# VHH binders against FERM domain-containing protein 4A (FRMD4A), part 1

All scores and structures are predictions.

Target 1, 303 residues: FERM domain-containing protein 4A (FRMD4A), of Homo sapiens (Human) (q9p2q2r20to322)
Amino acid sequence: RRCQVHLLDDRKLELLVQPKLLAKELLDLVASHFNLKEKEYFGIAFTDETGHLNWLQLDRRVLEHDFPKKSGPVVLYFCVRFYIESISYLKDNATIELFFLNAKSCIYKELIDVDSEVVFELASYILQEAKGDFSSNEVVRSDLKKLPALPTQALKEHPSLAYCEDRVIEHYKKLNGQTRGQAIVNYMSIVESLPTYGVHYYAVKDKQGIPWWLGLSYKGIFQYDYHDKVKPRKIFQWRQLENLYFREKKFSVEVHDPRRASVTRRTFGHSGIAVHTWYACPALIKSIWAMAISQHQFYLDRK
Structure headers, positions and changes below count from the first letter of each chain, unless a header shows other numbers; Kabat numbers aren't used for antibody chains.
F, E and O stand for the ipSAE by ESMFold2-Fast, ESMFold2 and OpenDDE, each averaged over both directions (binder to target, target to binder). V2 = 0.75 x the mean of E and O + 0.25 x the DockQ between their complexes.
Where letters were taken out, [cut] stands.
The coordinates of atoms that the task and the answers printed are left out; those that the model quotes come from them. Centres of patches stay.

## First folded at step 7 (VHH; from q83 with T103L V106I)

Design r6
Fold by ESMFold2, look of step 9:
Structure r6 (fold): chain B 303 residues (1-303), chain A 126 residues (1-126)
Amino acid sequence: as target 1 above (303 residues)
Amino acid sequence: EVQLVESGGGVVQPGGSLRLSCAASGFTFSSYALYWYRQAAGIERELIASITSGGSTNYVDSVKGRFTISRDNSENTMYLQMNSLRAEDTGLYYCAKSEYDILYKIGGKTYYMDVWGQGTLVTVSS
């Protein structure tokens, strides 16, 4: 079967995938294109019929996954699956470059919630990385037209393109002499501080039908109000969790709370386990489950 | 009242067989996954077999091929057929019910279950 793997540098890898090919082998092939050694942070993803991102399981055959039924090649995406606090933990420049490309894509596609003033500063680092030192206002205005540095929503929030460009220029002028590598590090430092960076969000509901975001990352499992992906309402760090539970449309986490009592498991007063449950369609719950297990394993591997 | 009651335990020689039963009452039996746990002296309860609400079964390696879990929804009863019994199979056997089909341990000693039975003793002794 024909597959297209969309790469982080906007290229596509066209492949005829045989039925026996494992997802791990596909990841290895893609990683070799970038001379990438630190493969543990990356995965191969696809979009299901509902528009949600799903990840290939590395120990399964590529063609065993439930791709949408449509004609044409299977569309796959190589991207960061497992985020970390800082790129300073990464050992190789190739890995850092891919995290930078991944972050730029997320910002430009408006997948990360970012104030427009922060966008202008980020754009200055994009210019420094791509073009070097500031030379003139007119060169910068030309370069900004060609580079995917200013997401459309940031431009819409201000009275003119020229205003936005001037804000970028103010930041860019301060960067004179900064190397390409320094610009990448500074860009990533800002993005890594953004609350929505590095979190895999899933639209879920509680037992009462109230919508929430459930966020999964190396930090744990976080619950957010549906209107506010930034400030979590509930935080379940990996060290606080006892067990995870899954069935059909339900995903649950178990937290030990010695001060909370429950008669359901015990007939006596103070003793308890708190269980928090979320609901979504079976396909999404299966995706949440797979990500939760993978993120926990990643957490253990770093420990 | 929601209850699970185990029966069928006893003393058996190595290589022998026993059939455990778990009689359920007070809930819609067919809607729940059912589990057998074993507790040997001095250790924590361990999951040994499970059967989902839809009838899919799973076993730990130490009992695979020797034990068979089954359910009869018309009789509200789960069974554990235990063949080729070994001394290490000695212990208290508990049934439990859960609304979940898949369980994953992070730091817990035992999974949360809606209800536990009181246990039935199996002794494998020459």
Scores: ipSAE 0.480, ipTM 0.773, lowest interface PAE 1.7, mean pLDDT 88
Fold by OpenDDE, look of step 9:
Structure r6 (fold): chain B 303 residues (1-303), chain A 126 residues (1-126)
Amino acid sequence: as target 1 above (303 residues)
Amino acid sequence: EVQLVESGGGVVQPGGSLRLSCAASGFTFSSYALYWYRQAAGIERELIASITSGGSTNYVDSVKGRFTISRDNSENTMYLQMNSLRAEDTGLYYCAKSEYDILYKIGGKTYYMDVWGQGTLVTVSS
């Protein structure tokens, strides 16, 4: 089957995927285009019909995944799958570069919540990285139109494009003398401080039917109000979790809670476990569970 | 009424084999993961094998290669084939049903089961 893999540097890889090709092999192939050694941070994903990003399971065949029934090639995305608290822990420049590209893309696509002023600052770093030192207002304005530096939402929040550009220019002038590497590091420093960075969000409901965001990250599982992805209502760190369950439309986590005794279930072992359950369509629940397991493994691998 | 009934327990010599059965009733058998637990004297009940609704199996290390969990959805019965039995395999064996299809254990020793059998005794002695 024809597949098109969108790479983080905006290249597209056209592939004829064979039935037996594992997702891991595909990842290896894609990674080779970047001379990427630290592949463990990355994955291949596709968008389903609901717009949800689904990660390929590495131990499964690529074509075993439920791709949208669309005409044309299957569109796949090479992205950071497992985030870390700081790129300083990364070993290779190639990996850092990809994290940077990934962050740029996420911000531009409004997958990460960012205040407009921060966006302008980030945009200045994008310019510094791509073009070097400030040259002129005219050149900067031209370059900004060509770079994925200003998300639409940020532009809409201000009176004019010119205003936004001026703000970017103001920040950009301050970066004079910064190397490309410095610009990347500084860019990522800001991005890594954003509360929504590194979080995979899933739309779920609780038992009462109330909508929530479930966020999975290197920190654990977080529950957010549906209107606020920034401040978690509940935090379940990986070290607190005992078990993960799923069935059909239900995803459940068991957390150690010394204040609670199990009343309804027959249990063996510790009595201080609380169960939290969320609901969604079976496909999404499976996705959540799979990601949770993967994130937990990632957590263990880094511990 | 949801019920699980174990059978097949008995006395066997070391190196011997035994096949346990768990007959299920009162629920859609094919939709649920099932588990075998055992409890030795003075020891906490431990999970030894699991089988999902889809037939995926998992074992604790101590029984890997010796025990085989299987299910027959047409008969609403789960089985545990135990080969190369050891003295340490002696205990009361329980069949259990979970509300969930897949369990991923992160840590701890606690498992939640909604239905348990009464158990069948397995004694491995010379």
Scores: ipSAE 0.033, ipTM 0.407, lowest interface PAE 3.6, mean pLDDT 90

## First folded at step 11 (VHH; from s4 with A33I Y112L)

Design t8
Fold by ESMFold2, look of step 11:
Structure t8 (fold): chain B 303 residues (1-303), chain A 127 residues (1-127)
Amino acid sequence: as target 1 above (303 residues)
Amino acid sequence: DVQLVESGGGLVQPGGSLRLSCAASGFTFSSYIVGWFRQAPGKEREFIGAISGSGGSTYYAVSEKGRFTISRDNSKNTLYLQMNSLRPEDTAVYYCAKSEYDIIYKIGGRTLYMDVWGQGTLVTVSS
């Protein structure tokens, strides 16, 4: 079957995937195009019929995943799946550059919540990385039209494109002499401080039908008010959890607290644990389940 | 009327073996995780292990050293615990229990949440 893998550098790999091909082997092929050794941070994703992002499971065959029932090639995305605290923990420049490309894509696509003034500063680092030192306002305005530097929401919040470009130029002029590598580091330092960076969000409901965001990362599982992805309402770090539970439309976490008391001897009851439950359609719950397990395994591997 | 009834407890010498049974009724036995716990005198209830509804997956406590084997027979609605190489510290009341979930991912391994419990069967390991 025809597959199209969208890469982080705007290239696409067009290929015929054989039925026996494992997702791990596809990841290895894509990684070879970047001379990438630190593959453990990356995955291959697709959008399912419900519009949700799903990740290929590395031990399964590519064609055994539930792709949308559409004519044409299967569309796949090579992305960062497992985030870290700082790119300073990465060993290879190839890995750092891919994290940079991934972050630029996330901000341009408005997947990361960022104030427009911060966007203007980030755009200046994009210019420094791609074009070197500032030369003239006219060149910068031309370059900004060609680069994925200014997401639509940031432009919408201000009087004009020219205003936004002027703010970027103000930041960019301060960067003269900065190397490409330093610009990447400075860009990532800002992005890594953003509260929505590195979190996989899922729209869920509680038992009463109230909507929430559930966020998954190497740090644990987080519950957010539906209107506020930034500050979690509840935090479940991996070290605080005993078990995850799954049945059909529900996903639950169990928090162990050895100081809790319960009366369970003669009746139904909770003994020294608290269980928190969220609901979504079965496909989304399966996605949450798969991500939670993979994030916990990633947490263990780094511990 | 969900019920779990343990049987097979008794007195056994150190190094011996014992097989516990748990008869289940009032629910679709094959659809739920079931498991074994124990409580020694003066101690908190301790997770031993659990088994998926189909019997395809088993989940043992991290403290379990391979002396115990959990199995189920869905045609008889019965959960089993085979205990080998028994030691005096295995003396406890053994409970079977039912989860309301069919899949678990174990993180801490110290316990599982269970919604229905049996009354228990006493196992005494002594000379």
Scores: ipSAE 0.527, ipTM 0.764, lowest interface PAE 0.9, mean pLDDT 88
Fold by OpenDDE, look of step 12:
Structure t8 (fold): chain B 303 residues (1-303), chain A 127 residues (1-127)
Amino acid sequence: as target 1 above (303 residues)
Amino acid sequence: DVQLVESGGGLVQPGGSLRLSCAASGFTFSSYIVGWFRQAPGKEREFIGAISGSGGSTYYAVSEKGRFTISRDNSKNTLYLQMNSLRPEDTAVYYCAKSEYDIIYKIGGRTLYMDVWGQGTLVTVSS
C-alpha cells in the first residue's frame, strides 16, 4: 500500500509498504534519513477519521493498523512520541535537532499553549537559528513571512502584524552573537518550561458524563478541565499507580491514596487505593491504553 | 445475577497440595479477569493472583510465585487455584473474585481491583 511519511524537516517520503513490514522497521527506515541513533524517543503516527493522532505499534505490521478509508496514499507522521524533561539528557545532536523541529512545528500548529510575548521571543530564536545575527528590520520582516515562527492565533491577538514583527525584532537584536546551537538550546529551554509541552491530550468523560482532558506524559497521567489544559485538576504520577485497566470504552487507573480509609470501599484489598475511570469511544480508549503502557515503559527505562 | 462460588477447601497437612475451584455464573466468563485472594484470621485480605479473560496472561503476588498456579476453563466457567507445598501460614479463607475489566497492565504487585466476590472457602493447613 502506498504511504506518505511526513518528516519533521518538511520532507515527504513516498513508500510502498509491504504487508509484512513492521512498524519498527518503518521507524528504522525513517530514522536513517536523519542518521538518528536515539530512535526510542520517536514514533510514526496517523490521524484517524476523528482527527485523533494514533501511534503505530512497533511490534505490529504497519498495515494492521486501522487507517482511514480515504482515497490515495496513507499519510503518516514522523514525530516525537516520548518527551523528556530536558534535551540536555540527549546524547546525539541529530536527536536534539529533531526535538527542536518538533517543538517548532507544535508551536506553529498551536498544539502548545503559548503566550504571545513568549511566541515573539521564540520567533527570535528561530530567526537566530536559521539566519544568524540580526541584519535589518526589512530583512527580518521578510524572513518572518517565510518561516513557521508566528502562529495565527498570536497574530490575531494584536492590533497589527507590524506590532508583532517589532516585538520579534526587539528580542532578536538581543541574541546577537549566539551560535545556531545556542539558539536551539535556548529555544528548547523556553519550550520545555511550558506546561502543555510534552503532554499527549485525550478527550474523555467521567462516569457522570462530564468532559475532561486526559494528559499522558513522562510525569504521569493528568486530568484537566476541558477548558484549561494548563493547570491539572488531578495528578497521578507513575510511581503512584498500581494498575491500569482497560475494557471497551473504559480506561481506569488504580492509585495509592493514603487519604482514603479502606472502611467504606467495596474493594477488599489494600487500604489507601482509589480507582479513577474515564470513558470514550473504543478506538480512543484503545489509543489511551496503548500510549499509557508505552509511556510507563519509557518511564521505567529511564529510571 | 453475577455469582462466584468457591469449592475445594478443607484440611490438609503441611507440605500437601490442594486445588480450589470457583464456579462463575451470570456473566460472560471469558470476558473478564478473575482472581484469587485470601484472608487469614486477624489479617487483611491479600492478593494471590489473577488471570486474563482469555487465559493468556497470569498475574501473581510476589510472595506466591512458583507455589501457586492459577488457571481457568472458559468452557466450564471455572477458575482454579492449584496450591502446592502448603504451610500453616497458608491457613485462610480463600476468595474468588471478578474484575470489571478484561485487560490489565500491572504496575505494582500488591493487589487488583475486583468488583464481585465469592463467599470464600476455608483452607486449613495443620499437622
Scores: ipSAE 0.651, ipTM 0.845, lowest interface PAE 0.4, mean pLDDT 93

## First folded at step 12 (VHH; from t8 with I103Y)

Design u3
Fold by OpenDDE, fold request of step 20:
Structure u3 (fold): chain B 303 residues (1-303), chain A 127 residues (1-127)
Amino acid sequence: as target 1 above (303 residues)
Amino acid sequence: DVQLVESGGGLVQPGGSLRLSCAASGFTFSSYIVGWFRQAPGKEREFIGAISGSGGSTYYAVSEKGRFTISRDNSKNTLYLQMNSLRPEDTAVYYCAKSEYDYIYKIGGRTLYMDVWGQGTLVTVSS
């Protein structure tokens, strides 16, 4: 089957995927285009009909995944799958660059919540990285139109494009003399401080039918208000978890709660255990399940 | 109605073996995780182990790994616990339990959440 893999550097790889090709093999192939050694942070994903990003399971064949029934090639995305606290822990420059590109993409696509002023600052670093030192207002304005530096939401929040550009320029002028590498590091430093960075969000409901966001990250499993992805309502750190469960349309976590001494009739063995359950369509629950396991494994590997 | 009925308990000498059975009814047996627990007098109920719906995955408490084996026969709607090298400290009421779930990922491994329980069967290990 014909597939198109979108890379983080805006290249597109066209591939004829054979029935026996494993997702891991595909990842290896894609990684080779970047001379990427630290492949463990990355994955290949596709968007389903609901717009949800689904990660390919590495141990499965590529064509075993439920791709949207559309005419044309299957569109796949090469992205960071497992995030870390700081790019300083990465070993290779190639990996760092890809994390940077990934972050840029996430910001531009509004996958990460960012205040407008921070967006303008980030845009200045994008300019510094791509173009070097400030040259002129006219050139910068022209370049900003060509670079994925200003998300649509940021533009809509202000009275004019010119205003936004001026703010970017103000930040950009301060960056004079910074090397490309410095610009990348500084950009990532800001991004890494954002509360939504590195979180995989899933739209779920609780038993009462109330909508929530479930966030999976290197920190654990978090529950967010549906309208606020920044401040978690509940935090379940990986170390607090006893078990993960799923069935059909429900995903559950069992956690140690030392404050709850009440032995529920349903849990025997340790005092202070609580179970939290969320609901979604079976496909999404499977996605959550797979990611939760993978994320936990990633956590263990880094511990 | 969901029902679990344990059998096979009794008196056994130290070093002996015993096989417990749990007959399940009222639900699709193969679709759920089932497991074994025990409770000694004056102690809390302890997790022994569990098995996935398909039988492809087994989960054991750290303390019980090696002497006890859990298996299931989905065609008979029956869960089994094979206990070997029994010790006096194994004296307890043994319970069969059903989970609400068909998949589990073990993180801490100390216990499992179960929604339905049998009445239990007494196992006494004594000389």
Scores: ipSAE 0.822, ipTM 0.907, lowest interface PAE 0.4, mean pLDDT 94
Fold by OpenDDE, fold request of step 20:
Structure u3 (fold): chain B 303 residues (1-303), chain A 127 residues (1-127)
Amino acid sequence: as target 1 above (303 residues)
Amino acid sequence: DVQLVESGGGLVQPGGSLRLSCAASGFTFSSYIVGWFRQAPGKEREFIGAISGSGGSTYYAVSEKGRFTISRDNSKNTLYLQMNSLRPEDTAVYYCAKSEYDYIYKIGGRTLYMDVWGQGTLVTVSS
């Protein structure tokens, strides 16, 4: 089957995927295009019919995944799957660059919540990285049109494009003398401080039918209001989790809750344990399940 | 109605073996995780082990690994606990339990949440 893999540097790889090709092999192939050694942070994903990003399971064949029934090649995305607290922990420059590209993409695609002023500052670092020191207003404006530096939402929040550009220019002028590497590091420092960075979000419902976002990250499992992905309502750190459960349309976490130690005398369970359950379609629940396991394993590997 | 009925308990000498059974009814047995717990007098209930619906995955408490074996026969709707090399400290009421789930990923490994419990069967290890 024909596949098109979108890379983080905007290249597209066209492949004829054979039935026996493993997702791991595909990842290896893609990684080779970047001379990437630290592959463990990355994955290949596709968007399903609902718009949800699904990760390929590395131990499965590529063609065993439920791709959308669309005419044409299957569109796959190479991106960061497992995030870390800081790129300073990465060993290779190639990996750092890919994290940077991934972050840029996430910001531009509005997958990460960012205030407009921060967006303008980030845009200035993109310019510094790509073009070097500030040259002129005209050149910067031209370059901003060509670079994925200003997400649509940020533009809509302000009275004019010119205003946005001026703000970027103001930040950009301050970066004079920064090397490409410094620009990348500084960019990532800002992005890494954002509360939505490194979080995989899933739309779920609780038992009462109330919608929530479930966030999976290197920190644990978080529950967010459906309208606020920034401030978690519930935080379940990996170290607090006892078990994960899955059945059909429900995903559950069992956690140690010291606050409930007094109430659970009647339930045959260990004092201080609570179970939280979320509901979604079976496909999404499976996605949550797979990611939760993988994320936890990643957590353990780094510990 | 979902029911779990334990059997096979009794008096056994130290070093002996015992096999417990749990008969399940009122639900699709093969679709759920089932497991064994025990509670000694004056102690908290402790997790022994569990088995997935298909029987393909088993989970054991660290303390019981090697002496106890959990198995199931889905054709008979029965869960088993084979206990070997029994010790006086193994004296307890043993409970069969059912989970609401068919898949589990263990992180802490201390216990499992179960929604239905049997009445238990007493195992006494004494000389």
Scores: ipSAE 0.828, ipTM 0.911, lowest interface PAE 0.4, mean pLDDT 94
Fold by ESMFold2, fold request of step 20:
Structure u3 (fold): chain B 303 residues (1-303), chain A 127 residues (1-127)
Amino acid sequence: as target 1 above (303 residues)
Amino acid sequence: DVQLVESGGGLVQPGGSLRLSCAASGFTFSSYIVGWFRQAPGKEREFIGAISGSGGSTYYAVSEKGRFTISRDNSKNTLYLQMNSLRPEDTAVYYCAKSEYDYIYKIGGRTLYMDVWGQGTLVTVSS
């Protein structure tokens, strides 16, 4: 079966995938194009029939996943699956550069919530990385049209493109002499401080049908008001959890109650332990389940 | 109606063995996790262990010392607890329980959440 893997540098790999090919083997093939050794942070994703992002399970065959039913090539995305606090924990420059490309894509696609003034500073680092030192206003205005630097929302929040460009130029002029590597580090330092960075969000409902976001990351499972992905309403850190549960359309977390006995021989069973439940279609619940397990395993592996 | 009925309790001498049964009705038994708990006089209920719907996975409490074995027979809709080398400290009311889930991922794993409980069967270990 024909597959098209979208890479983080806007390239696409066209592949004929054999039925026995494992997702891990496909990841290895894609990673070799970047001389990437730290593969543990990355995954291969696809959009399912309901429009939601799913990740290939590394121990399963690529063609065993539930791709949308259409006649064209299977469209896949190589991207960061497991985020960390800072790129300073990464060992290889190839890994750091891929995290940078991933972050630029997320900002440009408006997947990360960012104030316009921060966007202008981020755009200056994109220019410094791609083009080096500031030379002239005219060159910068041309370059900004070619680079994924200014997301549409930031442009709409201001009265003119020229205003936004001038703000970027103001930041860019201050960067004279900054190396490509320094620009990447400075860019990532800002993005890593953003509240929505590194969180996988899922649209769910409670038992009463009220919509919420669940955010999954190495930090745990966070619940957000549907209109506010920034400030969580409830926080479930991994160390605070007893079990995760799943059946059909529901996903539940069980919180250890420190107010009660901490040893198993003294527990009350179901009536003495707080359980929080959310609902979504079966496909999305399975995606939440798979992501939650993988994020907890990643948390344990780093510990 | 979902029902769980324990049986097989009674008086046993120290060092003896006993097998408890839990008859299930009103639900698709093989689709749900079921398990055993106990409650000694004046104490809180204590998780013993649970078993997956297929019987392929068992989950024992961390404190469990290997004297107890959980099994199920889906053709008879019955959950079992085999108890060996019984001691006076094992004197308790033993409950079977049903989970509303079919998948568990343990993080702390000290106990499990259950939605339906049996009435219990008394096990007394005394000379």
Scores: ipSAE 0.622, ipTM 0.802, lowest interface PAE 0.5, mean pLDDT 88
Fold by ESMFold2, look of step 12:
Structure u3 (fold): chain B 303 residues (1-303), chain A 127 residues (1-127)
Amino acid sequence: as target 1 above (303 residues)
Amino acid sequence: DVQLVESGGGLVQPGGSLRLSCAASGFTFSSYIVGWFRQAPGKEREFIGAISGSGGSTYYAVSEKGRFTISRDNSKNTLYLQMNSLRPEDTAVYYCAKSEYDYIYKIGGRTLYMDVWGQGTLVTVSS
């Protein structure tokens, strides 16, 4: 089957995938294009029929995944699946550069919530990394049109493109002499401090039908008000969790809560245990389930 | 009218064996995880093990040393616990329980959440 793998450096790999090809083998092929050794942070994703992002399971065959029923090639994305608190823990420059490319993509696609003033500073590091020192306003304005530096939301928050470009130039001029590597580190330092960085968000509802975001990461499972992905309402760190459960349209977490003793017939014999449940369509619940397990395993391996 | 009824308890001497049964009714037995717990006098209820609806996956307590085997017969709506090499500390009321879920992933839990419980069957191991 025809597959198109979108890479982090804007390239696309066009492949004819054989029925027996494992997802791990596809990941290895893609990783070789970047001389990537630290493959454990990365995955290959696709958008399912319901519009939700799903990750290929490395021990399964690529073509056994539930791709959308449409003509044309299967569209796949190579990207970071498992985030860490700082790129300083990464061993290889190839890995760091891929995290940088991934972060730029997330900011440009508005997957990470970031103030427009921060966007302008980030764009200056993008210019320093890609083009070196500031030379002229004309060159910068041309370069910004070609680079994934200014997401649409940041532009809408201000009176003109020229205003935004001028703010970027203001930051960029201060960077003269900064190496490409220093620009990457400075860019990532800012992005890693953003509250929405490194979190996989899922739209869910509670039993009463109230919408929430669930965020999954190496830190745990976080519940957010639907209007606020930044500040969690509830935090379930992995060390606090006992079990995860799912059935059809519901996903539940079991928390040891020393403050609570079970007095209900349904929880008889489970002193200090509480269960929290969220609902979504079966496809999304399966995606949450798979991500939660993988994030917990990553947490254990990293710990 | 979900019901779980344990049977097969009784007096047994140390080193002996006993097989407990749990008859299930009022739900689609094969669709749910079921399991065994026990409670010794003056102690909290202790998880022994559980088995998937199909019978394909078993989950035993970390402390379990391989003397007990959980099985199910979906055609008879019955869960079993085979207990071998019994010791006096195995004396307890043994409970059958049902989960409301299909899938479990254990993170740090020593037990499982169950929504329906049987009334229990007493096992006494005494010299």
Scores: ipSAE 0.607, ipTM 0.801, lowest interface PAE 0.6, mean pLDDT 88

